# Ledger of designs, part 7: VHH binders against q9p4d8

Target 1, 280 residues: q9p4d8
Amino acid sequence: MDFMKPETVLDLGNIRDALVRMEDTIIFNFIERSQFYASPSVYKVNQFPIPNFDGSFLDWLLSQHERIHSQVRRYDAPDEVPFFPNVLEKTFLPKINYPSVLASYADEINVNKEILKIYTSEIVPGIAAGSGEQEDNLGSCAMADIECLQSLSRRIHFGRFVAEAKFISEGDKIVDLIKKRDVEGIEALITNAEVEKRILDRLLEKGRAYGTDPTLKFTQHIQSKVKPEVIVKIYKDFVIPLTKKVEVDYLLRRLEDEEDDDATQKSGGYVDRFLSSGLY

## First folded at step 25 (VHH)

Design dd2
Fold by ESMFold2, fold request of step 26:
Structure dd2 (fold): chain B 280 residues (1-280), chain A 121 residues (1-121)
Amino acid sequence: as target 1 above (280 residues)
Amino acid sequence: QVQLVETGGGLVQPGGSLRLSCTASGFTFSDYDMNWVRQAPGKGLEWLSSIYSSGGTITYADSVKGRFTISRDNAKNTLYLQMNSLQPDDTAVYFCARIEYSSGWIEFDYWGQGTQVTVSS
């Protein structure tokens, strides 16, 4: 997909390809993080003497990366969402004017605080090599954490693109739910149990395949690997629910962008759909 | 039982045209977004065109834009692909696929058996 060409972003095949790549990246990052012990000191507030900073080592390291990345236009991209919006700085590079595909408020939909909390409290203990500290490689451990967090953020917030496609697809049905602020009804529309099962089954299969990956065997001596069932549990318990939260939050506000156009677009689309269905 | 059946493939000379059809049964066709996909010999899948169920939103891959036209007739439960200016590199098996959404994921949950298009001679 090319964010400079809006029609490529709304192509459902391109959206699916992007999702597949994000899924693979998350699994790879979990496997890389699994090479390290849990290392709770990385996440403990003020564990290390970082000048002029109040937070964990991970908080500091990630915020520094985001500050630098903002200066090279990373957060101008529609699919990048920062964990620390307040550290972003002006870019040194010429601005890119991406055409608008998502609703005007899309950048306000940000669950990265929840992602960070769940990552440190639930995901790390589930995928780490074991309890204890990675004494000789705390920096490398935290770098692996950054990769995990950024890939989780990208996948979860890509739910905004899927929600936009769903909004286009559903037409009048979802409009009524939004007007009633029917969160449960919107959640039901964006959920299909059979598709969720296919997602989880695919993750289990990929986790088994990565467990025999020759590349990992030849790059490092591996103490342990993430069991496929842990990857599936993380998706089921955290990635999927957070993605749905992003989709619901996005959809609840979607009519804010439609108010100027609603009567013309809605009446034309409604009548065309009725006539296209062959009903009289 | 959900079924998708592609027809209309065949042998055509370079520069020629073909019209593919995909007949759907076992589900409410008008509720679903649809996609045309092809697979050339020895290559992966190529997403050609998406058509949304509402409002008529349509997208095309750069490789076919201007030459191929997707359309649907919801009353006949049929998806179409009009292919013009065909070239030898359009030779492939062409599939129609149904789109389903869940949990920030898009799934191509049902596919047809495909129809062969060969551009040569």
Scores: ipSAE 0.717, ipTM 0.892, lowest interface PAE 1.1, mean pLDDT 87
Fold by OpenDDE, fold request of step 26:
Parts: sequence; C-alpha cells; structure tokens
Structure dd2 (fold): chain B 280 residues (1-280), chain A 121 residues (1-121)
Amino acid sequence: as target 1 above (280 residues)
Amino acid sequence: QVQLVETGGGLVQPGGSLRLSCTASGFTFSDYDMNWVRQAPGKGLEWLSSIYSSGGTITYADSVKGRFTISRDNAKNTLYLQMNSLQPDDTAVYFCARIEYSSGWIEFDYWGQGTQVTVSS
C-alpha cells in the first residue's frame, strides 16, 4: 500500500490484498517464533539486571527497536503503531508528509498494551516449541517475538482502514448507530459470520501449507512447527476480537471530525468532502 | 442463491473499446459494494475498480485509471465496465465480484464465471 497516494489507500482491492499479505506475514512470524521455547524469563519484569531500565527483557528490546525504527520514519507511516510511544525519537531523514486518509484521531487508537499482554500470556504458550527456558536462545527468542508483535499490531490496527471503508460504504446507516453510540449495533454491522468462518478456514489451510522452513532467520535448529489449529484459535480468540475493538473504537469517534468541520463549514456531507479532498 | 453473470467480452483490436455487464441476482444488489477484477493467464487476480453501495464512491487501479469506467444500475441489478483504449496487456478473464466486510476483513465473497476479453492485432 502506498500511503503517499491517498486516493488508493481506501481502494477495497488494495485493502484486501494488504490483509491477505498480513495473514501470511503473521503465520510466518509464528513459525519463526516456534523455534524457541516459551521462555517465561523473557517476559518477567526485572528478571535480568538491565541498566537504567525497569521492565522485562522483551520490553527493553522492543523499546530499543522502536527507538531505532522511529528515527527512520517507521511510525510516521499511518499503518504503524508503536508499543512504546514514549521512547520514539525524531527522524534525521527528510520528513514524509503523508496525506491524511483516516480520521484525525486515528493515531489515538492503540490497543498494543492488550496485544502485548495476550501475546506473552496466551499466544506464546500456544506457538512455542515447548514449555520452560532455553537460556542460550533468549536473544533470538525475543527478536522473534518482536516480529510477531509488530506484525500483529499492524494487522489489528489496520482495522481502522477497514472501518473507514465500511463507514463510507454504509453511509447513513452507520452514522445513526454512531450517533446512538450503539456499540452492539456497530459490532453487528461489521461482522459477517459466514465470511468470518471462511477467513478462519483459509487460515487453517495456510497453516497446513506453510510447513517448517529450513531457512529460518534466527537458527538452523528447528524445534517445532506451529499447529494450524492453534493459528486459527489465536485469530478467533484474540486477533479478530481486538480488531473489532479497534474498528468500534474508531467508528464511535468517526463523527468528531465532521462536527469540527461543521463548526467551521456548514456545508457538504462526508462524501462530498471526501470527493472534494481529491481522495476519490 | 447469489449469482453474478458477466457478459460483453470478446476480441478487440488495440485501441478498441468494450462494455462489460454483470447481472446480479439472489441478493439486494444496492446494498453491496461491487468490483471488477481480472485474471490474466499465469497471473494472479487483479483488482480493477470498485463502486460503493452508498454515495457512488468509485475507485480505480492505476492500471486502468482514465481508460475504464465502472457504473451501476441498481434498478436493473447490473454492474458495468466501460473499457476504452484497450491494450494487449488487458487480455484476461474479467469478473464481477461482491464485497463483504467482516471482523476487520474485506472479502470478495461471490463472483461469476467471468467473461473473456482478448486484445490482439
């Protein structure tokens, strides 16, 4: 997806393609992570004496990664959301001015705390090679975790784009729900059980197809393969619900920008503004 | 039963034009975002254009922008694709596809048998 072309960001085909690609990425990252044991020590606060840091080894490493990545404009991208926004640094690269496609508050939608919690407590035990510690692979383990977390974060927060598309698609129907702050109604509107089932079935098939790759990034010692059923369960129990949360949170606020604009310009529906903005 | 039937394909010379039609049945056509996609031999599915259910919002892939025009007639349950300035690279099977939203996904949940478009001298 090219965020410098705002007119293409909400192309349904582009969104779909991005989503499919993210499925593959997440599955591959899970497979990479499956090389290592659960390694609870990586997630335990102050398990290691990290200088000038209060937290887990994962927290530290992830924060350091984000600090570096921020300087190369990673989090200037509309589809990237940091776990540790407080450690971000300014970029020394030329600034990229991405046009606004999402609502003004889109960057405030952040469920990374929940993602991190669920990842360490629920996802890792399901995909790890085994229970317990493997001291010689703590670094590699944490690196694999970071890849998983970042890909999950991107996917889940990508719900904002889907929500925006749905908002445009539904028009008055969804506006009414938002005005009523009908969370259940919104959830129902953004859910199709048949499609959800197909998605989960697809993930199952992908999980089956994506065997153990002998060319894994971190080690040549392949210890385990992620079970396809576990992948499906992770999506069903965590990815989908968190994505829906992101969508709902985004949609509930979607009229804020319109209210502000109406305060400035009394005229033209969202569609007219969208069209006038040259995005379509 | 949901059904989409594409028609209007054929053989055309470079620079020529075709108009494709897609007739929908078995669902409320006006409630759905509709799309044209194509698949060339040996290539994957390529999205071309979308028309939203509400407001008439239309989008195009860069590959067809300025040449193709998507439209719909809800009274006739028909989707159209006007294709102008056709090129050999436009040779493909063209499909009409319905969009469904669910749980943070966008899916083409139904499409027809397709119609063959061949652009050749």
Scores: ipSAE 0.844, ipTM 0.927, lowest interface PAE 0.5, mean pLDDT 91
Fold by ESMFold2, look of step 25:
Structure dd2 (fold): chain B 280 residues (1-280), chain A 121 residues (1-121)
Amino acid sequence: as target 1 above (280 residues)
Amino acid sequence: QVQLVETGGGLVQPGGSLRLSCTASGFTFSDYDMNWVRQAPGKGLEWLSSIYSSGGTITYADSVKGRFTISRDNAKNTLYLQMNSLQPDDTAVYFCARIEYSSGWIEFDYWGQGTQVTVSS
């Protein structure tokens, strides 16, 4: 998929392929993080004497990465969502004008605070090598945490692209649900129990493959420390529900975009600026 | 229950044309987005074209844009792929696939058996 070419982003096969790659990246990152102990000091607010900062070591390290990444245009990309929007800086590089595929408010749909909370309280204890601290590995542990968090964020917020595709597909029915602000109806429309089961079954199979044949994994020397059932539980209990929240939040506001041909009307209308083939 | 049946494949000369059909049964065809996909011998799947259930939004892979045209006839429960200017590289098994959405995921949940297209002199 090429974000400079909206047609490729609306291609349902390309969306599916991107989701598969994100899933694989998350599993790999969990396995990398599983080599470290839980190391709760990494997540404890003000555990370390970080100058001019109030937060955890992870909070600081991630925020500094995001500040630097913003300067090289990372958060100009429509599929990148920051954990710390307030630290972003202007880039010195030439601006990239990505065409609008998502609704104008897409950047406001951000559940990264919830992801960070769930990651530190639920995911880390479930995938870590054991409880306790590894004083000599705090930096390496936090770097592995950053990879986990960023891959989780990308997968969960990619729900905005899936929601946009669903809106295009279902426009008439979903418009009625949005006008009624029927959250439960929208959740039902974006949920298919059989597909959800397929997602979880595939995760179980991948977790077993990574754990039973190390020569097939991205890194030939990593021993799996993560039970496949833990990966499935994390998806079922956290990744899937947060993705649905992103989708619902995105869809509830989808009618706010201004009509393309009427500058005097405001966000009450249905917008369809990139839905016609060949007009972009 | 859900069935998709592709027809219209065959042997064709380079530069020739074929029209593939995919007949759907066991579900409300007009409610579903559909895709044409192909698999050349010994290669992975290639997503060719998506058509949304409204029939108004259509996408094509660069490799077939301008040569292939996807369409649907909801009254006949049939998806079509008009293939023009066929090249030897278009030799593959062609599948239609139904698309289902769930939980921030896109699933190609049902496929046809495929129809063979061979472009050779």
Scores: ipSAE 0.724, ipTM 0.896, lowest interface PAE 1.1, mean pLDDT 87
Fold by OpenDDE, look of step 25:
Structure dd2 (fold): chain B 280 residues (1-280), chain A 121 residues (1-121)
Amino acid sequence: as target 1 above (280 residues)
Amino acid sequence: QVQLVETGGGLVQPGGSLRLSCTASGFTFSDYDMNWVRQAPGKGLEWLSSIYSSGGTITYADSVKGRFTISRDNAKNTLYLQMNSLQPDDTAVYFCARIEYSSGWIEFDYWGQGTQVTVSS
């Protein structure tokens, strides 16, 4: 997705494509992480004597990564959300001024703490090569974790874009729900059980396809590096719910930007403004 | 049952025009964002255009922008694609696709059988 072309960011086809790509990325990252043991020590606070740092090895490494990444404009991108926003540094690269596509508060939507917690406590045990420690691969393990976490974060927070598209699509219906602060109603509106099932089925198929070495079909019980069912479970139990949370949180505040403009302009006005802006 | 039926495809010369239609049934057509996509031989699915359910927001892929026009008639449950200035590279099966939002995903949840468009001299 090209964020420098705001007129294309909310293209439904582009959003879908991005989502599909992110599915692949996440699955591949899980497969990569599956090479390593669960390594609880990586997640234990102060398990290692890290200078001037209070936290886990993963926390430290992730924060250092984000520090570096911030200097190369990673978090200037609208679809990137940091786990440790306090460690971000200014970029030495020329500043990119991305046009605003999402609401002004979009950067405030952050569920990374929940992601991190769930990842270490629930996801890692499901995808790891085994339980216990692998002392010789602690660094590699943590690096793989970071890839998983960043991809999950991006995917989950991408719900903001989906939410924005849904907002445009629904118009007055969603506006009414937002005005009423009807969280359940909003959640219901953004959920289709049949589609969700299809998505999970697709993930199962992808898990099967990506996790199996086709060259081994003839020799050994083709064990998936990561059980496809585990992938599906992770999405069902964690990714989908957290994404919904992001969507709901985003939508609940969606009218804040409009209130600053004439409170009276109906959702149709937003669409009209969007259209009039020449972005489409 | 949800059904989408594409019509209007055919053989046309370069520079020619076609108008595709997609007739929807089995659901409230006006409540859904509708799309045109195509698949050329040996190529993947290409999104072409979307028209939102509300407000008439329309988007186009760069490949068809300025040449194709998407429209809808909710009263007739019909989606249209006016295709002008057709080129050989527009040769493909064209599909009407419904979009559904769920759980942070955007999916084409229903497709028609497609209509063949062939642009050849």
Scores: ipSAE 0.798, ipTM 0.913, lowest interface PAE 0.5, mean pLDDT 91

Design dd2
Fold by OpenDDE, fold request of step 26:
Structure dd2 (fold): chain B 280 residues (1-280), chain A 121 residues (1-121)
Amino acid sequence: as target 1 above (280 residues)
Amino acid sequence: QVQLVETGGGLVQPGGSLRLSCTASGFTFSDYDMNWVRQAPGKGLEWLSSIYSSGGTITYADSVKGRFTISRDNAKNTLYLQMNSLQPDDTAVYFCARIEYSSGWIEFDYWGQGTQVTVSS
């Protein structure tokens, strides 16, 4: 997806393709992580004497990655959401001015804390090679974790784009729900049980297919593969619900931008403005 | 039962035109975003164009922008694709696909049997 071409960002086909690709990425990252034991020490606060840092080894490493990545404009991208926004630094590269496709508050929607919590407590135990510690691979383990976390974060927060598309699609229908702050109604509107089942079935098939690939990044000792059923469970129990949360949170605030504009332009619905903005 | 039936395909010369039709049944056509996609031999599915339920928002892939026009007639439950300036690379099976939003996904949940378009001299 090219965020410098705002007219293409909300192409339904492009969004779909991006989502499917993210499925592959996440599954692959889970498989990479599955080479290592659960390694609870990586997630335990102050388990290691990290200079000038209070937190877990994972927290530290992830924050350092984000600090570096911020300086190379990673979080200027609309689809990237940091876990540690307080450590971000200014870029020394020329600024990229991404056109705004999402609502003005889109960057304020952040469920990374929940993602991190669920990942360490629920996801890691499900995908790890085994329970317990593997002291020799703590660094590699944490690096694999970061890949998992970043891919999960991107996918879950990508719900904002899906929500925006849904808002445009529904028009006045969803506006009424938003005005009423009807969370249950919005959730119902963004959920189709049959389609959800199909998605989960697809994930199962992908999990089965990827599980046969012997080529891993950390190939010294392949200990285990992720069970396809576990992948499906993770999506069903955590990824889907968190994504829905992001969508709902995004949609509930979606009229904030319009209220500011209606103070200036009385006449044309959001759809008309979208069309008039020359984006399409 | 949801059904989509694509028609209008055929053999045309380069530079020629075709108009595809998709007739929908078994659901409220006007409530859904509709799409045209195609699959060329040996290639994956390619999205071409979308028209939202309101009919006001239309999008095109770069590959067909300026040449193809999507439209819909809700009274007839029919989706159209006007294809102009056809090229050999446009040879593919063309499908009408319905969009469904669910759980943070956008999916083509239904499509028809497709219609063959062949562009050849």
Scores: ipSAE 0.843, ipTM 0.922, lowest interface PAE 0.5, mean pLDDT 91
Fold by ESMFold2, fold request of step 26:
Structure dd2 (fold): chain B 280 residues (1-280), chain A 121 residues (1-121)
Amino acid sequence: as target 1 above (280 residues)
Amino acid sequence: QVQLVETGGGLVQPGGSLRLSCTASGFTFSDYDMNWVRQAPGKGLEWLSSIYSSGGTITYADSVKGRFTISRDNAKNTLYLQMNSLQPDDTAVYFCARIEYSSGWIEFDYWGQGTQVTVSS
């Protein structure tokens, strides 16, 4: 997909391909993190004497990465959502003017604080090699944490793109639910039990393949100590519910961007009118 | 019970045209987004075109834009692909696929058996 070409972003095959790649990245990152112990000192507030900073080592390291990456335009991209929006700085590179695909408020839909909380309290204990510390690996452990957090954030917030496609698809039905502010109705509309089962079944098979395929190069480097069922549980208990929360939050506000009456009945949004014009 | 059946494939000369049809049964066709997909011999799947159920919104892959036109007739439960200016590289099995959404995921949950298109002189 090319974010400079909105029509490629609304192609449903491209969306699915992006989601598959994000899923693979998350599984790989969990396997990489599983080589480390839980390492609670990484997450303890003020464990280390970091100058002019009040927080954990992970908080500091991730915030510094985000500050540096913002200066080279990472958070200008529509699919990047920061954990620490307050540390972002202006880029010194020429700006990129991405065409609009998502609603104008899309960057306000941000559940990264909840992702970080769940990651440190629930996910790390489930995937770590064991309890305890590896004091000579604190930096490497925290870097693996950053990869996990960033891939989780990208996958969960990509729900905004799927929600936009769903909004375009449903037309009048979803408009009525939004006007009523019917959260349960919107959640039901974006949920299909058979598709969820296929997601979880695929994760189980991928978890087995990454950990047990003797014919792949680097199998000893990526040989999983994480049970595939733990990966499935993390998705079922955290990734899927947070993605639904992102979708509901996005959809509840979607009519804020509509400026003509016909869009709610016929077109489903600004991008739909743009693509109709641009396809000729 | 859900069925998608493609027809209209065949042998055609370079520069020629074909119209593919995909007849749907066992579900409410007008509620679903649909896709045309092809697979050339020895290659992976290529997403050609998406058409949203609400009408109007259509996307095309760069490889077929300007030559192929997707359309649907909800009264006939039929998806169409008009293929013009066909070239040997368009030789493939062509499938229609149904799209379903859940929980920030998009699934191509039902596929037809495919119809062969061969472009050769």
Scores: ipSAE 0.709, ipTM 0.892, lowest interface PAE 1.1, mean pLDDT 87

